# Designs tried in a protein design chat: VH-VL binders against Small ribosomal subunit protein eS1 (rps3ae). Part 1

Every score and structure here is a prediction.

Target 1, 206 residues: Small ribosomal subunit protein eS1 (rps3ae), of Methanocorpusculum labreanum (a2sq57)
Amino acid sequence: MARKKQSGGRKVEGWKAKNWYKVHAPEFLGKQFIGEIISSNPENVPGRVLTVSLGELIQDYSKQNVRASFKIMNVAGDAAYTQFNGHEMTKEFVRAMVKKRASRVDSTITVTPLGSTRELQVTITAFTINHARLSQVQELRAKMVKVVEDSAKEADFESFVSAMLKGELSKKMFAECKPIFPVRRIEIIKSESVSSAADRAAALIR
Unless a header shows other numbers, all headers, positions and changes below count from the first letter of the chain; antibody chains are not in Kabat numbers.
F, E and O are the ipSAE of ESMFold2-Fast, ESMFold2 and OpenDDE, as the mean of both directions, binder to target and target to binder. V2 is 0.75 times the mean of E and O plus 0.25 times the DockQ between their complexes.
[cut] marks letters that were taken out.
The coordinates of atoms that the task and the answers printed are left out; those that the model quotes come from them. Centres of patches stay.

## First folded at step 1 (VH-VL)

Design a02 (framework fv_emicizumab_arm2; at its last look DockQ between E and O 0.04; V2 from the best seeds 0.00; counts 0 for: pae E 14.9 > 2, placed apart)
Fold by ESMFold2, look of step 2:
Structure a02 (fold): chain C 206 residues (1-206), chain A 121 residues (1-121), chain B 107 residues (1-107)
Amino acid sequence: as target 1 above (206 residues)
Amino acid sequence: QVQLVESGGGLVQPGGSLRLSCAASGFTFSSYAIQWVRQAPGKGLEWVSSISGSGGSTYYRREVKGRFTISRDNSKNTLYLQMNSLRAEDTAVYYCARDLYTKWLPYFDYWGQGTLVTVSS
Amino acid sequence: DIQMTQSPSSLSASVGDRVTITCKASQGISNYLAWYQQKPGQAPELLIYAASTLQSGVPDRFSGSRYGTDFTLTISSLQPEDIATYYCQQYNSYPLTFGGGTKVEIK
């Protein structure tokens, strides 16, 4: 078998131009510039994920430790447009909320916002003021889950995501859980946008 | 069983306004992006505007941006196109068309029968 | 904007003939190309998406193919009910754009 040697000299592919693409957040989050990417081929741009500080994106200082991710869906000219892909509080921020003499109550659930075929997997965490008994932990978990599930049944995808990112769901959970046990903080610490039947059907045509 | 029915077309003077409606049935309306496509008499198809399933994302062809507004009311299964400052070149049959609610694949699997908008003095 | 150049503008063929319609994109659009059939006096109907995938219920005499930025709709054996105008449409990026159409008639 003859193998063609590659030279360390001039490359025949050095003429292919690379272009910058300005990436924008979804319209419901203000369609703001969130970054740039470089590619020689616009067909390679869709599918790429960008992660930004939510606090900077929505101009809310209280969200500086929250990262939001956006997946590029299409390119038009030098612009790339995204959909919401997920969010996560930084691990250091979450670790700082853990206290030795308190309980941490976790639940991961999947919700389908009103009329959406898109699903969100969300991780809900409550941090109590002091140690909670098992029955109190179970009551807190059930209430947190119900608030989020009921909210998803009442809001479309973009409205639900907006309420989640702006802290409105956390505020509602906090208010609903106060009668059960003293809670220091309740947060949705992570979300992921997952496949839907429509997205699965679209993937089959590729 | 998927149905899309446009209404609200008619004769209007230049500079006038019309509001088109598209009534949807036979599918979960809020799960689908919907488009307006127009066809001038004897001419080809021209995309006008699109709106995401929730209504949060909208797109317009350059020639109508600022004059036309696409919207939807998911509780009524209805899509709207508010057309302001109408011009003679806006004369066309206007179709609403459903695309598969996908991440980036706006092709039109179901179309309505269209409503005629005529702009003349 | 991505221009879709469709040819021919019209054609006339006999029942049973092989008919070929071509659509050229002004830049790369991958397989993001659909074909529509519009019968006289009717709304368009989807025939093909993803350049080559038949919509449910479309007869298998219809087929689509891609070579680079050139796309082809083929009717292997023309039937009387295929009298229509055919349009291509790219869905790679906004603005969505259509070809100019090809009117197919029986002679």
Scores: ipSAE 0.000, ipTM 0.426, lowest interface PAE 14.9, mean pLDDT 83
Fold by OpenDDE, look of step 2:
Structure a02 (fold): chain C 206 residues (1-206), chain A 121 residues (1-121), chain B 107 residues (1-107)
Amino acid sequence: as target 1 above (206 residues)
Amino acid sequence: QVQLVESGGGLVQPGGSLRLSCAASGFTFSSYAIQWVRQAPGKGLEWVSSISGSGGSTYYRREVKGRFTISRDNSKNTLYLQMNSLRAEDTAVYYCARDLYTKWLPYFDYWGQGTLVTVSS
Amino acid sequence: DIQMTQSPSSLSASVGDRVTITCKASQGISNYLAWYQQKPGQAPELLIYAASTLQSGVPDRFSGSRYGTDFTLTISSLQPEDIATYYCQQYNSYPLTFGGGTKVEIK
């Protein structure tokens, strides 16, 4: 009676079932669905960043050339909730705004909106109609910086970001800069949550 | 392993000065904001001061503003708290605490064991 | 300043009991709330951040929830090693503020 060697079935280390998480925009931006993330461990989901078209997010086609980034902060069930992480205009769009015989005026500042523990580094760019002298460039820069700084002092984080993304800050800057020197357009072309140099470097390597 | 070690505590008279240090190891020091939190004997936790990873941004509780100065030397992986014009109400165990690695959100994932500061005549 | 009102200040429960600690913010702080555990003679340890996210290494008997400005820390089954003082902390705005603490003891 030949003892049937029970073939010890190789416990196929069960492919840990990957779960899908639905990522939502922040409440102040409508909490709409912005994408899905897959993870075998919910603990690995927080900290991930999703980038979406701002135009699609807020249904404004004028913002198609803007990408907004959102960082997942927490997961509840299959839902992932985010906070605003930054935005950037496409390089092509920024390049297209540069005209011959005109000036580009850039300024980068760090602001802390009212009541916020978070800082944002914002890059402001003015595109002039004609070539601006150094003194004019300096005045424009100072005015733009002042407008953004003042706005940050008066608005909470969500309100500030909303105003920034909707172009309200740009309009305000435009209105205040126009008397100084003829400008064609003023844009906040980039914002970034303040991170360490190491974090920025890591993001560039990915 | 992440480690924070406070030092510099001791007995000081009212109006005196003391400098606390926090030595950090086991992580990229400059990538993290660091906090000072204190706890009076038998009392709760109280935030004192914060400094960003680069040291470019500092924050203080109102009661210590103008008297305390937070600073850091990233080359030495060390956080400092210069305390001047010390008062009896400053008596506490002082902890250094690291912000969680979430781009400058001030909740604290690692704490030192603390150093005791006693202000007494 | 944002005030964090924590309750109760102390509680005594039996091993295996469900324990609930509450913290109410004086104003909206979104989900920018952390919970800490401090055992006697030790430094605080992070339990929960973002109101409901469990820190790595923390037992799953701990959980956090939010309803508006009301926050709750729950221990589903109290263990002897859970004897400690618990603190909530908001990080929505400066100055950072803690709750008054809740001392948890075992009967």
Scores: ipSAE 0.016, ipTM 0.599, lowest interface PAE 7.7, mean pLDDT 88
Fold by ESMFold2-Fast, scan of step 1:
Structure a02 (fold): chain C 206 residues (1-206), chain A 121 residues (1-121), chain B 107 residues (1-107)
Amino acid sequence: as target 1 above (206 residues)
Amino acid sequence: QVQLVESGGGLVQPGGSLRLSCAASGFTFSSYAIQWVRQAPGKGLEWVSSISGSGGSTYYRREVKGRFTISRDNSKNTLYLQMNSLRAEDTAVYYCARDLYTKWLPYFDYWGQGTLVTVSS
Amino acid sequence: DIQMTQSPSSLSASVGDRVTITCKASQGISNYLAWYQQKPGQAPELLIYAASTLQSGVPDRFSGSRYGTDFTLTISSLQPEDIATYYCQQYNSYPLTFGGGTKVEIK
């Protein structure tokens, strides 16, 4: 005959109760644990961005200079799930690429991978061996842009991101630019997810 | 219990066609790129084709491009390989397996048991 | 295309021996290399991915390493159940390419 005392019902003030949420990478990058977030309200967790070393994420030391950003999209239980939001090569790594008496060719473009409702803004940087004339710079830039745009037209979002992060696109640009002017290095140093028309429409009705 | 089960193999004459199927279960099919790999009797493994998780990107070995078509139906968790204009050198056991290109850290891996395709006259 | 050159084509060793199989890529593939084991009459099974990461459930006598474009699969102490053909595969870029395979036999 044991009875439990009650204080007039269950009283819980959730606004002061904080929970830990385990954040996971997107499934195409292994869905592994990338960090923890604390919040008193699960509705405040989506939209936050976490940045981690790509090298640590994929267990590849050669990618330690790349930082990948992930945006939390939803919460289920104590788990938070993300989508790829972009990447950036560390400032130190990019600075090491700059050489005196050489040219730097930059281009920022927006690509829409095949079948994707998401757009990706990418920054391409090429470093030449010697100083390039304006006409050579313009020709290199046009070629770099074309290689990346052509790749995006034939790859879905995950395939495009994987090719970009693995350095496959950098290798293609290097091979195609080599006959135009001697290049030392070509990299996609940054990417950032941007809303497509479909994503903007979806956001308005949410 | 991840499973991949191939079917559709058999004996076909040169110039003929076959459609292979790979039925998947135990995982989120649409999240994984899948590859077809073949192995001729007594020979090594040879990559044939791959398809991205969404089905939006497809890739082919040079020798089969234009003759083979890879596709998937994510609502049925099934992968297909339509093989046209078959040649004697296409004779092999065909496997479906997860493609590691877009899946950098596999949680698990599984290959199907394979289905034998024999092209003979 | 990226060519994967695997060596040796075959080897015979005694139980308990250290076995080394190598795979060389014709161009840089970072760590995007997997090792597969295929036993007679069976489908291949993934042993190692990302050049050196052991797949769950695979015995720790298997290990992988990389030096530039040279990749090595090592079996520290060969067991009878390790009799199989081993294949490397690069997954850095399409078309994906396999090595020619190494048949491991026990003397």
Scores: ipSAE 0.456, ipTM 0.768, lowest interface PAE 3.0, mean pLDDT 87
ESMFold2 (binder alone), look of step 2: mean pLDDT 92; pTM 0.942

Design a03 (framework fv_pamlectabart)
Fold by ESMFold2-Fast, scan of step 1:
Structure a03 (fold): chain C 206 residues (1-206), chain A 122 residues (1-122), chain B 107 residues (1-107)
Amino acid sequence: as target 1 above (206 residues)
Amino acid sequence: EVQLVESGGGLVQPGGSLRLSCAASGFTFSSYWISWVRQAPGKGLVWVGEINSDGSSTNYAPSLKDKFTISRDNAKNTLYLQMNSLRAEDTAVYYCARHSYLGFKDYYMDVWGQGTLVTVSS
Amino acid sequence: EIVMTQSPATLSVSPGERATLSCKASQSVSSNVAWYQQKPGQAPRALIYGASTRATGIPARFSGSGSGTEFTLTISSLQSEDFAVYYCQQYNNWPLTFGAGTKLELK
């Protein structure tokens, strides 16, 4: 005997039993389980974005204030596969970095890692020890941008994202900016995935 | 009676290929994820890979993904393991095992076949 | 990959005694751990899943506990049929990984 559809009712058992999806991180981040999604319609699962604590994902307490976002790209039966969609340091964490009598230098750029069809929009923030002159701010901004752009030219998407999330790019920016003006901290506080070259090419043939 | 029965094992020369089968009965085969697990003589259990309920997704142990392919034929209630470029270290009993999964906590291997021995020797 | 470390490698015990088997994960696996029993020449048999839930038909003397990185299988009063190899397994992350096993042998 077929189970009758419940108009206005919950499909709790059906959702949990048949439409239960294991969501895992991309392979380059360990293909780690990042969550479960219950959905009555598998066609609505791709495109969903899950946000998790980076610190918990990579078991690094120093990254507890970083949230990483993953977009479900493919659902294959009961499995949901994601791609890195971006990251963001919590607003509270970034606000705590601000000092009243120091300079903040911000820059937002879009980079395309070596051999990648995907682009990332990244936001870089530097905090100086002392107030910086406009010329020094401009030099710091240019140097930060160059370091990140050069890193993207030398690393594929996965290697670039890994270096960014581990703080390797922040260390390199700090070392190269320090001779220009005394810096206290440099971070990539945010990244966001933008349309891939393949997606743009597909749009153009329509 | 829920049952899994492996077949297709035997002696194969280094560099050779084999395809193992796992015949399922007594349950709705098309509703379950199933894994292959191997065990070398006198050694422990090693996960080879898994396939989802409709066969559209597979996951493998990283060291084996270029050598082994898992597939299934739900109309025949049969799971397959294609093994290529076999070496002496692939000598093992190969088990198929069904996963229980209604939620993440239940993703253990609740039913196992009896295993089929693959010996890679010159 | 997550490494599952079982200890001891071999445990020598007598019938009627309590056996405690340890399993440690290199990273947190929540409660997503199973225990399997394997007798010589036989396929593994599921005992425990979700760290502490007994599988169907498993006697009450078997119990599991733990979460995160440390897990324990306890057999409260050993029977003669319990002398076997026991494996823990995590299913929190891919690849799925097993411990190397603990062999229960007669003292």
Scores: ipSAE 0.000, ipTM 0.482, lowest interface PAE 14.8, mean pLDDT 83

Design a04 (framework fv_zigakibart)
Fold by ESMFold2-Fast, scan of step 1:
Structure a04 (fold): chain C 206 residues (1-206), chain A 121 residues (1-121), chain B 107 residues (1-107)
Amino acid sequence: as target 1 above (206 residues)
Amino acid sequence: QVQLVQSGAEVKKPGASVKVSCKASGYTFTSYAMHWVRQAPGQGLEWMGYINAGSGNTKYNEKFKGKATMTSDTSASTAYMELSSLRSDDTAVYYCARVPYRGWTYEFDYWGQGTTVTVSS
Amino acid sequence: DIVMTQSPSTLSASVGDRVTITCKASQSVSTYVAWYQQKPGKAPKLLISAASSLQSGVPSRFSGSGSGTEFTLTISSLQPDDFATYFCQQYYSYPLTFGQGTKLEIK
């Protein structure tokens, strides 16, 4: 706050008038207000990305450790509308899950939800109770991947993202992996929206 | 099924404090935010703030900062709103109202019956 | 703060009438508007959210429309049970604010 008051630099930008735009979360997340941006040209507003605490957005403290990012797609009047662009759990939260003499199993996969032209790259991390052998690590990884891929085949983009952010996919992975090797926790710690060729083709007809 | 039951009417002197309770039943108490709204006689509704029942985190309308305190008791599934340094213009019906996370909106889907607080000398 | 202004303040109508209540926001609130019904001595009841989404259990004669700064609540065929006070509410930004109310009374 003090820093912003003492901020230096050029303030003059010719005759250009700046307008404020209120940025809203996607409809499936309730279209809640997530921030404001300023621009002199509404054409420059789409494409910008905002990151907010998921816990603050949905008023759920259990999600305070999750940061969600949203990409502005269009503007209407003084409102800007977004689509989900990804999420990540804070580095501190993930680090707290690591235990001595236990194993961490990581996998990064790209999924295309049912009927979607959009792809999501998701990172799954499992934390075991005890040290796991290579064969057990490989089986856990394969099972985690299968659960997430199967879920993506059954759910549209919004339903898949909702299940992921609410922890429903983590619960399903835990249940399926438990018979393979004792796991303490499984989380999708990160997701990133990836543009596909189909997304680019679809954009040309909008 | 879902019910929010508030404490009974209160009559207080100026300068006193009052604590209104809101007992929830029929749902998982910690999964919803509990908001407080008041309505002065013949007037509209005024939002006071909310508490996240699961985390205890609160958000207050600036007008009520330092005057209203919102708390919750998870074991009793009860939310509380305490208003201090009462003035005659605090005379109102005080409501608790639940906000679900369906689509993560601010809709008040269930309301308590209201608690009338009268501040009179 | 966003100011919500309802009109009319009082509306007289007969059973079977189509009635419309308007709500104007001092600045754009997109579609983040809810409508509530309040009967004397009772708590408000949610009728409509997101400007036009009818709540479960609310009769289909109720409908909402609008975006930006102007919103309407319509009751297509007024029933005796509908005589009440109606409030709009914006949830676009904090603090959450309500209209002053519209009292619907028997003509």
Scores: ipSAE 0.005, ipTM 0.437, lowest interface PAE 11.9, mean pLDDT 83

Design a05 (framework fv_emicizumab_arm2)
Fold by ESMFold2-Fast, scan of step 1:
Structure a05 (fold): chain C 206 residues (1-206), chain A 123 residues (1-123), chain B 107 residues (1-107)
Amino acid sequence: as target 1 above (206 residues)
Amino acid sequence: QVQLVESGGGLVQPGGSLRLSCAASGFTFDDYAIQWVRQAPGKGLEWVSSISWNSGSIYYRREVKGRFTISRDNSKNTLYLQMNSLRAEDTAVYYCARGTIYDYLWGKYFDYWGQGTLVTVSS
Amino acid sequence: DIQMTQSPSSLSASVGDRVTITCKASQSISSYLAWYQQKPGQAPELLIYAASSLQSGVPDRFSGSRYGTDFTLTISSLQPEDIATYYCQQSYSTPYTFGGGTKVEIK
């Protein structure tokens, strides 16, 4: 019998007592406490996703309307450790960026950071100052995509995510797109993890 | 090529101070937690202190807390250890070691180490 | 603090021998354990992390295993270049703690 320590103990929910697990953000984002999860079985804790305000996580007020999602990979004692699963700017926040007599340029691409088996599907949105013609829209879209793809070819998963969340990729896209057509703002408004080498590696430990 | 190069060690009297530096190259310094680990002559390894990528999480071994201060300057790719009120038992080779970027999965283990700098505290 | 008890303190074996080093944690650390190799006059090098995962570039004669709070480093066929002191380290929580080390020598 695998449950030797529960054989002489109090029985709750079929030999299970509920335990609180403190969930932590990844180290590269400060390993901050981001929430608590209750489970009677530690084997069922990995795989769960928590969403928190990015602004609170990285202590950047300008990112309060950005939500970051983290997937629990493993449990050690009463602590649960996560990996980045994606982010999303609120629809209200994105909608507030739309201005009269301006254009919006969207692109969704999948990138695989250097050395990673994990893929990220990212959505890039650019907002122009004035109305842009179709040729200008196409050129802006191509440039935005190239900047993000080139960044992914040169950075590992965590470095790429860090640059994305800190706005470094947005600044680079803005600088390269501004000469094509007057741009007011460029953002990566959403990212989503497709699959994870870390998920598979974590399964090998359990 | 990942490199960590320690400097600042030397001979100092008990009660004195030293500042150690660790110069990092060959990787994105801002993405990693960095550690100080020491080893007294002929003895084993002893963890001293750690600092996260953004300095948001700093930890110390109990015996050095209040005397040592770990810090980093990400613009210069350099880690520091300010050591005050030094004692004979602080005599050791001090290593700078990189924590893994995946420490949330594996806990804190140290994948690259510098060559170390010797600190001798004696009268 | 989590105490790591490593044994033996030293061992002497012949080339080609299977050698085993053990490390016991004073409490549960799951699989958050690493093994390091330190050759004379050199800095330590990571061999194994997460109790059983081999670091890139490390020969496959090295392996790690876990049974509860007991951890084992195995060298399946000892080579002359394996003369070193080996350390376990719990990576579970601060303060991070190392075992006392095992000095491996060739007969």
Scores: ipSAE 0.000, ipTM 0.423, lowest interface PAE 18.9, mean pLDDT 82

Design a06 (framework fv_retifanlimab)
Fold by ESMFold2-Fast, scan of step 1:
Structure a06 (fold): chain C 206 residues (1-206), chain A 121 residues (1-121), chain B 111 residues (1-111)
Amino acid sequence: as target 1 above (206 residues)
Amino acid sequence: QVQLVQSGAEVKKPGASVKVSCKASGYTFTSYYMNWVRQAPGQGLEWIGVINPSGGSTWLDQKFKDRVTITVDKSTSTAYMELSSLRSEDTAVYYCAKGYLPFTGNYFDYWGQGTLVTVSS
Amino acid sequence: EIVLTQSPATLSLSPGERATLSCRASQSVDYYGTSYMNWFQQKPGQPPKLLIHDASNRATGVPSRFSGSGSGTDFTLTISSLEPEDFAVYFCQQRSNWPYTFGGGTKVEIK
């Protein structure tokens, strides 16, 4: 006789076999606890990405609208250790920076910090006080790109990311761009880790 | 006042290794890169490499990558440069130099007194 | 790597005279209006001392008689009137690209 087939007990037994892993930020950001991941297989934990509020991570309310992403690289016991994967300012926060009769200057570049096999694609945006002409926009864009590229040439990955996230790069861009045209604000609104040739080769291994 | 104090002169045979120390004081050790530069007798300056004391990340000139290891001990604010498989052409004065931090503009502004390494058979 | 060539190798002058030292790079050390060329002074038995950074900026405590100029591939260090303590070896150094490289040096010696 046909009867309804049911899965009995497998989900409850599987759930009981799962372990919690405490995920930690990289050492250069204080190695702070950033979240927990549940998995029954330790091999499935590396490669996962967690996103947290930067303001909560570094205990700085001015960074509350910045989200930082971390990729788990390895597991030791019940702890999972990460590397920086990128950041983004919330869309609402960025949109609030737009003012009537002012200019917005955007640029996206890829930088390779000193000694790094990892590349970072960074998006820079500048907001002027008054409307800027095309020549002024071009000069601002060139200058802000130069500041970021020069910083990447002279800083390793950890120092570059730390300076970017803590606003040191934004302060330097502001100081360097101010003589070109009145600037209200300059921010690196987004960064993302991009695959290097070595990373692409490694990804071909199962 | 910033001061970099290096270990004393070394005499080594070809094929040996040498480890030179550089003790920093007067600034936050982990906030600045530490560079290593050498100078053969009567010759110019040759950059060897750099270390970020905070994370231990190093970048070396390709010429030295297979023979040089740069490390730090944060508890003593000391940087080390170890050069292996020594040859007579490695005879030089080795300097540590306080490096660059992005956004501050410091450009090898302080140097150690130098360590003479002599390689002879 | 960027190769730096200094000339002359030696310069024999008397106190009070002007010294002009040249440094040429195998490729431009300029990047968006900044020339990443530094100058160092070295006396016998001493480490090098920073004199000029980024082509023309005098380092803290360096006397006004020292000046740097140039852009692109051609750079000059000028000592307007030599003092006895200025007889030394001078090296140029670029920070435009890693690895950092130094010129071969110019020895300024008393005539």
Scores: ipSAE 0.007, ipTM 0.517, lowest interface PAE 10.8, mean pLDDT 84

Design a07 (framework fv_cafelkibart)
Fold by ESMFold2-Fast, scan of step 1:
Structure a07 (fold): chain C 206 residues (1-206), chain A 124 residues (1-124), chain B 112 residues (1-112)
Amino acid sequence: as target 1 above (206 residues)
Amino acid sequence: EVQLVESGGGLVQPGGSLKLSCAASGFTFSTYAMNWVRQASGKGLEWVARIRSESNDYATYYADSVKDRFTISRDDSKNTLYLQMNNLKTEDTAVYYCARDKGLYFPYYGMDVWGQGTLVTVSS
Amino acid sequence: DIVMTQSPLSLPVTPGEPASISCRSSQSLLYSDSYTYLYWFLQKPGQSPQLLIYLGSNRASGVPDRFSGSGSGTAFTLKISRVEAEDVGVYYCMQGTHWPYTFGQGTKLEIK
């Protein structure tokens, strides 16, 4: 619902009321209701980010420790539609994975899924069973990166994000890394939507 | 409601200085680039200056006619935009409007919110 | 600077009849991000400008559907399908693709 505006001015006439907007997840995640926000002007709604439990969104209790973020892109009527903006495993959950006398291997990379103009920065973390030498750490990191990059070459944005959030990429990394060095767990603990070079250039000029 | 309110206009002699303010309310001021646009009596609109948000390092842009004489600035904690006008000339006489530029997020609406304007008269 | 040229400069219309305003830019307004940063504003007598159309063809919030924007590259048109008394004022096009931002000279719409 649009409010009446005074002719030629930035004033609002009539009943002074705020509207509730029902925020929906992207279609590839079921277009499910993820929350409500209140605003007196629909123009103030786009750009807001909502974070929800992934476990609640996809009805999978094993994902309760994962938070997914969605950015509102547009409003139609009383509905607000979002774009996947990233995810993060809770700090408490990640800390619980740390084991004494073991190694942690981290890597942050940017991937562009097949046919996509959108980039996604992902952070991969592997936890070994025993202490790993530098050469083993380097081999594990290289293998983790290659698995994720290869997956991005073969999947569109929605398919890649879905595989990441459902743990399919983690299972693939685990299977391919275990022959290099004993691995207890590998997870993509974080992802963030990244502006393209064109978007950054546009922002700079304007 | 979303609104911008200008103040600080008045009569000043050539070579003088004046500082305009624009108070923003009803939206997240800090995420929007902001513009100053002027209009001389009976004339068209002329863009004057722009300042971007903190995430774009408060980058500033000026029309050639005012460069080195005018300074645009903002105070996000006070939701206020400023235009410091130095070495004023008679051709700077105009109504000065504060206008919200596009924000950080799609859709990019452009100058979708304008203030009521404040009159600056430069005369001897 | 990009020069924005509007025509006509004066547009007398009979209420209920359609009206059309042309805007031409000296260079293409299509940016590499695929957006055309062309805007239309209406300034009613004694009031501040108000946004009518953004990014070439999108109607701003609260703008009646009798207003439409069209065009690409260097040639743009604002159409009013049936003019009402409240539509009186000066219409401006503006480009935001290239720095500095530039406005057309304005088109004054008046009722006959």
Scores: ipSAE 0.000, ipTM 0.430, lowest interface PAE 18.1, mean pLDDT 83

